# Designs tried in a protein design chat: VH-VL binders against Isomaltosyltransferase (ctsY). Part 26

Target 1, 124 residues: Isomaltosyltransferase (ctsY), of Sporosarcina globispora (Bacillus globisporus) (q8rqv0r968to1091)
Amino acid sequence: VEYEAEFGVQSGVSTNTNHAGYTGTGFVDGFETLGDNVAFDVSVKAAGTYTMKVRYSSGAGNGSRAIYVNNTKVTDLALPQTTSWDTWGTATFSVSLSTGLNTVKVSYDGTSSLGINFDNIAIV
Key: E = the ipSAE of ESMFold2; O = the ipSAE of OpenDDE; V2 = 0.75 times the mean of E and O plus 0.25 times the DockQ between their complexes.

## First folded at step 21 (VH-VL; framework fv_sipavibart)

Design j2 (from j1 with heavy chain K104R; at its last look DockQ between E and O 0.06; V2 from the best seeds 0.00; counts 0 for: pae O 8.5 > 2, placed apart)
Fold by ESMFold2, look of step 21:
Structure j2 (fold): chain C 124 residues (1-124), chain A 122 residues (1-122), chain B 109 residues (1-109)
Amino acid sequence: as target 1 above (124 residues)
Amino acid sequence: EVQLVESGGGLVQPGRSLRLSCAASGFTFDYYAIHWVRLAPGKGLEWVSGISWDSGSIGYADSVKGRFTISRDNAKNSLYLQMNSLRAEDTALYYCAKDRWYRRDSYAFDVWGQGTTVTVSS
Amino acid sequence: QSVVTQPPSASGSLGQSVTISCTGTSSDVGGYNYVSWYQQHPGKAPKLMIFYVSKRPSGVPDRFSGSKSGNTASLTVSGLQAEDEADYYCSSYAGSNLVFGGGTKLTVL
């Protein structure tokens, strides 16, 4: 299941379309200052370990973003440099989710680096 | 101290040329796009030209295309503006300005020089 | 062809709020989130006050705020102080170039 960043709850960020190759109706940019985030309501039928995929662009270098589940930080996800700002990468990690509703947040916090363009997440 | 210093302005006759320089210090020059912006008496700020960190992308305002050439020398931490075929309307205080974001255009200029004055008059 | 328009002047009393508009088109202010605001005192270089519509650089007081609705961006200066008297310029990305507004002279009464 894919969750488009432009339909998440946005804080400190906004939707743009000025780079090609995004899914849905756009991507999120302005994602660069402390406290910036996009939050998603993710519902799963069973507690367990899921694969989370983050689709992004990081044309300036190797970036990172903090991932929160239910307001608890679970990782600092590396976002390796993409070839350009029109090239999209996918970063993948394992995430533990509780039965039912989880709030999953992709956030710029004190350990995060670089501005990125953020397209979507997928939970599989 | 992060600094940009413009030079090369002066009084010139219409049709002549000037070359402006901008010397950068206190930051890694080849990480950032750099721009020329001018302030004309009574007219406010006008973007003139910009060049990306690696010179791979260059832009000009329509009013200066074909007459002005922007360039940079990253080894010398320097930005240049070659201004040919100068006109009275080019009279202004010329600033160089640094884009704030590492190897990405944000179109926000966080460091400005003090400017160098170009006066084009008969 | 698009022109970014600011009022030529604005004024407010000490301690009050003032809002300066920056109106463009769907091809610039309305089409992108690359809107910045600059403060310029006489004889000084411009200072970046707001970028990316509403973000504030470090060291800029939080009484400066930015917003956008449709094709109009706004700078609001709350708790107006004497030192806020200056020229204010907006800028917007316009697809292949950058455009500035004509500037607004803010007078503190």
Scores: ipSAE 0.112, ipTM 0.749, lowest interface PAE 6.1, mean pLDDT 89
Fold by OpenDDE, look of step 21:
Structure j2 (fold): chain C 124 residues (1-124), chain A 122 residues (1-122), chain B 109 residues (1-109)
Amino acid sequence: as target 1 above (124 residues)
Amino acid sequence: EVQLVESGGGLVQPGRSLRLSCAASGFTFDYYAIHWVRLAPGKGLEWVSGISWDSGSIGYADSVKGRFTISRDNAKNSLYLQMNSLRAEDTALYYCAKDRWYRRDSYAFDVWGQGTTVTVSS
Amino acid sequence: QSVVTQPPSASGSLGQSVTISCTGTSSDVGGYNYVSWYQQHPGKAPKLMIFYVSKRPSGVPDRFSGSKSGNTASLTVSGLQAEDEADYYCSSYAGSNLVFGGGTKLTVL
């Protein structure tokens, strides 16, 4: 299941369409300051460990975002530099989810770096 | 890992010239505007000059306009400040500073070098 | 060139809150939202604390906040700590130039 970033619950960010290669109707832009985040409601039928993927662009350098699940930080996700802002990379991480509804939040916190464009997040 | 390193400062007499350099590393240099800011002894920060990522926009403080020239070499990840007709009031610690936003101006500098000292004295 | 004014000094007790003003004109602070604040300790390079009036970079504590009303921008430091003692500078876009305030020496009592 893929969740478009532009449809997530947004705080401190904006959306844009001025780069090629995004999925959906746009991507999250302005994702560059402390407190900025995009949250998604993710439902699973069974509790367990799941693999998730973040699709992003980081033309200016190596970025990083913090991943929170149900308000608990689970990892810092490295977002290596992409060739340009019109090229998109995928970063993979594992999360423990509870049965039913979970909140997965991609956040810029004190450990995060650089502005990136956020396209979507998917549960594999 | 993101770093700016200034060089080229020194002691010169009034009317002479000096060329400062700023070496950038750890980020895509040609995505950001870069600026020079100086700190004179006993005074505050003063914006000197700025250049956009593509050199398409250049600005100078009134105090240095016509005497200083900012330039960049994106292939060398370097920023320069050619300072001509130096005056005593140009004496300062000169910082290069990176704009926060990529390919746009935030006029906010999130990375600074440690500076290079320029002293203009007879 | 535009002149942006800060109080030369400010002080507050540990744990208290202090606000530093940055007053310009409708051609700079009042005309644009490109207002930034920098902290500078002696012998150190300036550190960006606030940009675009109220946005906070990563690593900057949330006890630092920025606002603007009219031609005056403000930096508020809540829960003052000893390490907050430093010089603080505001800056603003001014149409063709960037201008810095004169700086404020913040003393923590």
Scores: ipSAE 0.013, ipTM 0.661, lowest interface PAE 8.5, mean pLDDT 92
ESMFold2 (binder alone), look of step 21: mean pLDDT 92; pTM 0.940

Design j3 (from j1 with heavy chain S106T; at its last look DockQ between E and O 0.86; V2 from the best seeds 0.00; counts 0 for: pae E 2.7 > 2)
Fold by OpenDDE, look of step 21:
Structure j3 (fold): chain C 124 residues (1-124), chain A 122 residues (1-122), chain B 109 residues (1-109)
Amino acid sequence: as target 1 above (124 residues)
Amino acid sequence: EVQLVESGGGLVQPGRSLRLSCAASGFTFDYYAIHWVRLAPGKGLEWVSGISWDSGSIGYADSVKGRFTISRDNAKNSLYLQMNSLRAEDTALYYCAKDRWYRKDTYAFDVWGQGTTVTVSS
Amino acid sequence: QSVVTQPPSASGSLGQSVTISCTGTSSDVGGYNYVSWYQQHPGKAPKLMIFYVSKRPSGVPDRFSGSKSGNTASLTVSGLQAEDEADYYCSSYAGSNLVFGGGTKLTVL
């Protein structure tokens, strides 16, 4: 299941369409300041460990975002530099989810770095 | 202190050329896109030209396209605007302005110089 | 080149709110969320007040806010203060160019 970033619950960010290669109707832009975040409601049928992927662009350098699940930080996700802002990378992480509805939040916190473009997040 | 300082303005006749310079200090110059914006007397702000951090992307307003050339020397922390075939309507205060994000265009300028005046008159 | 329109003037009393519009097309204001607002006092360089439609740079009071609906972006200045009297310009990405509005002179009564 894939969730477009532009449809997530946004705080402190914006959306745009001026770079090629995004999925959906756009991507999250302005994701650069402490407190900025995008949250998604993720439902699973069974509790367990799942693999998630974040699709992003980071033309300026190596970035990082914090991942929170149900308000608990679970990891710092490295987002290696992409060739350009028109190219997109995928970063993968594992996460423990509870049965039913979970909130997965991609955040810029004190351990995060650089502005990135955020396209989507997916459970694989 | 982050600073931009424009120079090279002056009085010229129509058809002549002029070269503006912008000296940057207090920040990593080669990380940011830099732009020229002008303010003509009695008019509003007008975007003139912009150049990305690596000079890989350059843009011009239609009003100056083919006449003006933007360039940068990252080793000298300098931005330039070569203005050819000057016209009376090019008369303005010319600002250089720094893009807010490094190695990305936000089209939001968070640092401006105080400007250099260009007057084109016969 | 795209034309972005602002009202030439706006006014409000101290402590009140004023909204300045910035109207473009689907190729600029309506097409991208690269709308910025600048404040310029006489004899001074412009100051960035809003970017990405609604984000404030550090140091800009939260009484300045930005929004967009359709092809029109808006700057709202609440709790007007005397120092808010200035020219305000919107700007928008326009595909290949950046465009500024014509500017709005805000008078505080």
Scores: ipSAE 0.306, ipTM 0.820, lowest interface PAE 2.6, mean pLDDT 94
Fold by ESMFold2, look of step 21:
Structure j3 (fold): chain C 124 residues (1-124), chain A 122 residues (1-122), chain B 109 residues (1-109)
Amino acid sequence: as target 1 above (124 residues)
Amino acid sequence: EVQLVESGGGLVQPGRSLRLSCAASGFTFDYYAIHWVRLAPGKGLEWVSGISWDSGSIGYADSVKGRFTISRDNAKNSLYLQMNSLRAEDTALYYCAKDRWYRKDTYAFDVWGQGTTVTVSS
Amino acid sequence: QSVVTQPPSASGSLGQSVTISCTGTSSDVGGYNYVSWYQQHPGKAPKLMIFYVSKRPSGVPDRFSGSKSGNTASLTVSGLQAEDEADYYCSSYAGSNLVFGGGTKLTVL
């Protein structure tokens, strides 16, 4: 299941369309200030380990974003440099989710680096 | 101290050329896109041209396309504007301005020079 | 062509609020969230007051705020002080160009 960044709850970030190749109607950028984030309501039928995929662009270098589940930080996800701001990568990691509704955030915190363009997440 | 210093302005006749320079100091120059913005009497600020940190993306205002060329020399921490076929409407105070974001265009300029004056008049 | 329009002037009394508009189209102010506001005092370089529609750089007082609705961005200056008397410019990304508004001279009465 795919969750578009531009339809998540945005805090301190904004939706833009000036780089081609995003899914949906746009991508989110403006991750600058500690706590800037996009939050998603992710519902799963069973508690367990899921694969989370983050689709992004990181044209300035190797970036990173903190991932929170239910307001607990679960990882600093590496976002390897993309060839340009018009190319997109996918970063993948395992995430534990509880039965029912989980709040998943992609956040810029004290260990995060660089600007990125954030397109979507997928939970599989 | 983070600083941008423009030079190369002057009084010229229409049809002539000038080359503006912008010297950067106090920050890592090749981290940032740099732009030329001009202030014309009675017309306010106008974006003229911009160039990305690696020169891979360049833009010009329609009013200057084909006449002006932006370039940068990252080894010399310098930005340039070659202005050919100058017209009276190019008369302005020319600023260089730094995009605030590391190697990403955001079109928000957090550091400006004091400008260099270009006057195009017979 | 994209056109970004500001009122040529605005005024307000000390301690009150003033709002300056920046009206464009769906190809600029309405289409992107790269809207900035600059303050310029006579003889000085422009100063960035607002970027990304509503964010403030460090050191800019919170009485300066930005917002956007549709194709119109707004700068609101609350608690108006004498030093706020200046020219104010908005800017917006416009696809292949960056555009500035014509500027607004803010007078503090």
Scores: ipSAE 0.516, ipTM 0.875, lowest interface PAE 2.7, mean pLDDT 93
ESMFold2 (binder alone), look of step 21: mean pLDDT 92; pTM 0.942

Design j4 (from j1 with heavy chain D54Y; at its last look DockQ between E and O 0.67; V2 from the best seeds 0.00; counts 0 for: pae O 2.7 > 2)
Fold by ESMFold2, look of step 21:
Structure j4 (fold): chain C 124 residues (1-124), chain A 122 residues (1-122), chain B 109 residues (1-109)
Amino acid sequence: as target 1 above (124 residues)
Amino acid sequence: EVQLVESGGGLVQPGRSLRLSCAASGFTFDYYAIHWVRLAPGKGLEWVSGISWYSGSIGYADSVKGRFTISRDNAKNSLYLQMNSLRAEDTALYYCAKDRWYRKDSYAFDVWGQGTTVTVSS
Amino acid sequence: QSVVTQPPSASGSLGQSVTISCTGTSSDVGGYNYVSWYQQHPGKAPKLMIFYVSKRPSGVPDRFSGSKSGNTASLTVSGLQAEDEADYYCSSYAGSNLVFGGGTKLTVL
């Protein structure tokens, strides 16, 4: 299931369309200030380990974002440099989710680096 | 301290050329997009041209396309504006301005020079 | 080409609030979130006050705030001080270039 960043709950960030190749109606940028984030309500039928995929562009270098599940930081996700701001990558990691509703955040915190263009997440 | 210093302005007649320079110091020049913005008497600020940190993305205002050429020399920490076929309407104070974001366009300028004056009159 | 419109003047008394508008189209102010505001005192270079619609650079007091609704961005200056008397310009990304508004002369009464 894919969750478009532009339809997540955005804090300190905004949707833009000035780079090609995004899915849906846009991508999110503007990650600069601690606490800038996009939050998603992710519901799963069973507790367990899921694969999270983050589609992004990181044209300035190797970036990173903190991932939070239910208000707890679970990882600093590496976002390797993409060839350009119009080229998109996918970063993948395993995430533990509880049965039912989970709040998943892609956040800029004190261990995060660089601006990115953030397109979507997928939970598999 | 982060600084941008413009030079090369002057008084010229219509149809002539000038070349503006902008010298950067106090920051890593090739990490940032750099722009020319002009302030004309009675008209306010106008964006003129911009160039990315790698020189691969260049933009011009419609009013200057085909007459002005922006370039940068990252080895010399310098930005240039070649202005050909100058018109009276090009009379302005020309600023060099740095984009705020590292290797990404914000289109927000956090450092400006003092400007260099270009006067085009007969 | 995009047209971005500001009132040519605005005024307010010491300690009051003033809001300056910046109205464009869906191809600039309404279409992107790359809106900035600059303060310019006579004889000085512009100073970035607000960027990315509503973010403040370090050193800009929080009595300066930015917002956007539809095709109109707004700069609000609360708690007006004498030093706030200046020209104010908005700018927006416009898909093919960057556009500035015509400027607003703010007078502190």
Scores: ipSAE 0.670, ipTM 0.908, lowest interface PAE 1.5, mean pLDDT 93
Fold by OpenDDE, look of step 21:
Structure j4 (fold): chain C 124 residues (1-124), chain A 122 residues (1-122), chain B 109 residues (1-109)
Amino acid sequence: as target 1 above (124 residues)
Amino acid sequence: EVQLVESGGGLVQPGRSLRLSCAASGFTFDYYAIHWVRLAPGKGLEWVSGISWYSGSIGYADSVKGRFTISRDNAKNSLYLQMNSLRAEDTALYYCAKDRWYRKDSYAFDVWGQGTTVTVSS
Amino acid sequence: QSVVTQPPSASGSLGQSVTISCTGTSSDVGGYNYVSWYQQHPGKAPKLMIFYVSKRPSGVPDRFSGSKSGNTASLTVSGLQAEDEADYYCSSYAGSNLVFGGGTKLTVL
């Protein structure tokens, strides 16, 4: 299941369409300040460990975002530099999810770096 | 300290040429888009030209297309504006301005020089 | 080239709020979130107050806020102070170039 970033619950960010290669109707832009985040409601049928993928562009360099699940930080996700802002990469991480509805938040916190464009997040 | 310093302004007659320079310091110049913005007497700010970081594309306002040429020398941390076929309406204080975002275009300028004055008069 | 329109003047009393509009088209203000606001005092260089519609650079008081609806962006200055008296300009990406509004002279009464 893929969740478009532009449809997530946004805080401190907005959306744009001015770079090629995004999925959906746009991507999250302006994702560069402490506190910025995009949250998604992720529902699973069974509790367990799941693999998730973040599709992003990071033309400025190697970025990083913090991943929170149900308000608990679970990892810092490295977002290696992409060739350009029209080039999109995928970063993978594992998370433990509870049965039913979970909140997965991609956040810029004190451990994060650089502004990136955020296209989507998927549960594999 | 992040700083931009414009130079090259002066008084010229219509039809003449002038070359402005902008010297940057205190930041990684080659990783930011850089622009020229002018303020004519009694008028408002007008974007003149810029070099985008993302695409490296060069843009010009319609009012200066074909007459002005923007360029940069990253080795010298300098921005230039070659102004040809100058007109009275080009009279203005010319600012160079730095894009806010590192290696990305925000089209927002967080650092400005104090400007250099160009006066075109017969 | 796109035309972005601001009211030539605005005013408010100390402590009050004032909103300055910036109206463009779907090809600029309405088409992109690259809307910025600048404050300029006489004889000074412009100062970035808002970028990307509503984001504040560090050091800019939170009484300055930005928003956008349709083809109109707005700068709101709450709790007006004497030092807020200045010219305010909006700018917008316009696809192939950048455009500034005509500027608004804000007077604090």
Scores: ipSAE 0.215, ipTM 0.792, lowest interface PAE 2.7, mean pLDDT 94
ESMFold2 (binder alone), look of step 21: mean pLDDT 92; pTM 0.943

Design j5 (from g4 with heavy chain Y101F; at its last look DockQ between E and O 0.77; V2 from the best seeds 0.00; counts 0 for: pae E 4.8 > 2)
Fold by OpenDDE, look of step 21:
Structure j5 (fold): chain C 124 residues (1-124), chain A 122 residues (1-122), chain B 109 residues (1-109)
Amino acid sequence: as target 1 above (124 residues)
Amino acid sequence: EVQLVESGGGLVQPGRSLRLSCAASGFTFDYYAIHWVRLAPGKGLEWVSGISWDSGSIGYADSVKGRFTISRDNAKNSLYLQMNSLRAEDTALYYCAKDRFYRKDSYAFDVWGQGTTVTVSS
Amino acid sequence: QSVVTQPPSASGSLGQSVTISCTGTSSDVGGYNYVSWYQQHPGKAPKLMIFYVSKRPSGVPDRFSGSKSGNTASLTVSGLQAEDEADYYCSSYAGSNLVFGGGTKLTVL
């Protein structure tokens, strides 16, 4: 299941369409300051460990975002530099989810770096 | 202190050329797109030209396209605007302005110089 | 080249709220979320007040806010103060160009 970033619950970010290769109707832009975040409601039928993927562009260099699940930080996700802002990478992480509805939040916190474009997040 | 300082303005006759310079300090110059914006007397701000951090992307306003050339020397922390075939309507205070984002176009300028005046008159 | 329109003037009393519009087309203001707002006092360089439609740079008071609906972006200045009297310009990405509005002179009464 894939969740477009532009449809997430946004705080401090914007959306745009001026770079090629995004999925959906756009991508999250302006994701570059402390407190910026995008949250998604992720529902699973069974509790367990799941693999998630973040699709992003980071033309400026190696970035990083913090991943929160149900308000608990679970990891710092490295986002290696992409060739350009028109190219997109995928970063993968594992996460424990509870049965039913979970909130997965991609956040810029004190451990994060660089502005990135955020396209989507998917549960594998 | 982050600073931009424009120079090279002056009085010229129509059809002549002029070269503006913008000296940057206090920040990593080669990480940011830099732009020229002008303010004509009694008018508003007008975007003139912009150049990306790596000079890979350059843009011009329709009003100056074919006459003006933007360039940068990252080793000298300098931005330039070669203005040819100057017209009376090019008369303005010319600002250089720094893009807010690191190695990205945000199209938002967070640092401006104080400007250099260009007057084109016969 | 795209034309972005602002009202030439706006006014409000101290403590009141004023909204300045910036109307473009689907090729600029309505097409992208790259709208910025600048404040310019006489004899001073412009100052970035809003970018990405609604984001504030550090140091800009939260009484300055930005929004967009359709092809019109808006800058709202709440709790007007004397120092808010200035020219305000919107700008927008327009595909191949950047475009500025004509500017709005804000008077604080």
Scores: ipSAE 0.695, ipTM 0.917, lowest interface PAE 0.8, mean pLDDT 96
Fold by ESMFold2, look of step 24:
Order: C-alpha cells, then sequence, then structure tokens
Structure j5 (fold): chain C 124 residues (1-124), chain A 122 residues (1-122), chain B 109 residues (1-109)
C-alpha cells in the first residue's frame, strides 16, 4: 500500500512539482527546521514486522530522515545521494506495527541531514 | 560575520558594459545558490539572475537575457555579473543575495549585500 | 511571463492589523509554494520575513504571518509598531525565473 507524501499531514513542509519523476500529483520538500514532517495513518490487519519503503530524491548528498511510529522514533533512515534532484531512490527498512491504526512520520529531527524531495512511502 | 559585498558599479553611457563583483565571507560559498537582484527608483525590486552552487543551473530575467552573464568562482568566494549593452532601464542599485538552503534552491534570500549603484545615462 | 501584483500602499494604526496581498497566477504563486516576503527600510538591504508561504526565519516576530489561497499570497502584520513602516515585497518562483511584486509602502499611522 502506497501513501503519497503530498496527501499526508504536512508540518513545516510543502508540496511542489518543480522536479520530474514523482508519483501522484507532486512531492514534498522544505525539510529545514527541527520537527518538520509528514505523517500518515497506516492501518494493518495484524501486528507484526512490515517492510517500509521511502521514495525520495537527495541531489545534494547523502541525506537522512528520522522515522517515527506512534510518536516513538524507530530509526534514522539513510537516504543515499541520488544523481540529481530529478532522479529518485528507494530506502527500505523493517518496521514493527501494531494491529489497526499506526501513525508513521517521516521527520527532520536533530539527527537528520540535508534537504530532500520526499515522494511516498509504501508498507508491504 | 556572514557578508556579501558588491562592487563595480558606476556611471556609464548607454550601450557600454560594466562588470559587477560580489565578495562572500563568513559562510561556505559553494553550499548556496547566489542571485543578483536590483532596486530601481519607482520600480521596486527585480530579480536579475541566479546561479546554483556549482554553476550547473543559471537563470536570467527576460529583460536581461542575452545581455548579462552571471558567473561564480567558488575558489575565490566571488560572484560576477557581466552587463553588456546597458540601457537606461538598467539603472538601479544591484544587490547580491544568498539562497538560504544548502545546495537546493528555495528562492528565499536570507543574506543580502549593501548593493552597488549602476547609473546608465548620456 | 509571470506578473505578480501588490497594492502600492497600505496603512494601519499602532496596534492594529494590516494585510498585504500578492496576486499572481497558477504558473507562480498558485503553482508553487516558493513564496517569500521581504521588508525594506529606506537605505537598508531587504530583510527576509517569510518564506515557503508561511514560515518565519529565526528572529522574525510571530506577529508577521503569511498565507495563501489560490493565486494570492498574503502577509499579515498584527500589533503594528512604528518600526514596521517600510516597503514590503513578495516574491514567487515562476518555473524558469523568480518574480517580485511591485512593492507595498506600509505606513503606520
Amino acid sequence: as target 1 above (124 residues)
Amino acid sequence: EVQLVESGGGLVQPGRSLRLSCAASGFTFDYYAIHWVRLAPGKGLEWVSGISWDSGSIGYADSVKGRFTISRDNAKNSLYLQMNSLRAEDTALYYCAKDRFYRKDSYAFDVWGQGTTVTVSS
Amino acid sequence: QSVVTQPPSASGSLGQSVTISCTGTSSDVGGYNYVSWYQQHPGKAPKLMIFYVSKRPSGVPDRFSGSKSGNTASLTVSGLQAEDEADYYCSSYAGSNLVFGGGTKLTVL
């Protein structure tokens, strides 16, 4: 299941379309201030370990974003440099989710680096 | 500490050329896009040109395209504007201005110089 | 080409609120969230007050706020003080260039 960043709940960030290759109707950028984030309500049928995929662009270097589940930080996800701001990578990690609704947040916090373009997440 | 200082302005006749410089200090110059913005009497601020941190992307306002050339020398922490075929309408105070975002254009300028005056008059 | 329009003047009394508009098109103000506002006092360089439509740089008081609806961005200055008397410019990314509005002279009465 894919969750487009531009339809998540945005805090301190913005949807834009000035780079090619995003899915949906745009991507999110403007991660600059501590606490800037996009949040998603993710519902799963059973508690367990899922694969989370983050589609992004990081044209200025190796970036990172903190991932929160239900307001608890679960990782600092590496976002390796992409060839340009118009090319996209996918970063993947395992995440534990509870049965039913989980709030998943892609956040700029004190351990995060660089600006990025954030396209979507997938939970599989 | 963070500073931009413009120079090279002056009085010139229409059709002549002038080269502006902008010296940067107190920050890592090749992290940021830098722009020229001018303030004309009665017309307000006008974006003139911008150049990315690595010179890989360059833009010009339509009013100056083909006449002005922006460049940067990251080893010298310097930005330049070569202004050819000057017209009376180019008379303005010229600022250099720094984009606030590391190696990504945000089009928000957080550091400005004091400006250098260009007057184009017979 | 993109054209962005501001009222040439605005005024308000000390302690009141004033809103300055910045109207463009779907190719600039309406199409992107790269909208900024600058304050300029006479003889001084412009100062960034708002970026990304509504975000304040550190050191800018929260009585300055920004928003947009459709093709119009707005700067609201609440609790007007004498020091707020200045020229105010908006800017917007426009796909191939950056455009400024014509500026608004804010007078504090």
Scores: ipSAE 0.233, ipTM 0.788, lowest interface PAE 4.8, mean pLDDT 91
ESMFold2, look of step 21: ipSAE 0.006; ipTM 0.625
ESMFold2 (binder alone), look of step 21: mean pLDDT 93; pTM 0.948
ESMFold2 (binder alone), look of step 24: mean pLDDT 93; pTM 0.946
OpenDDE, look of step 24: ipSAE 0.334; ipTM 0.829

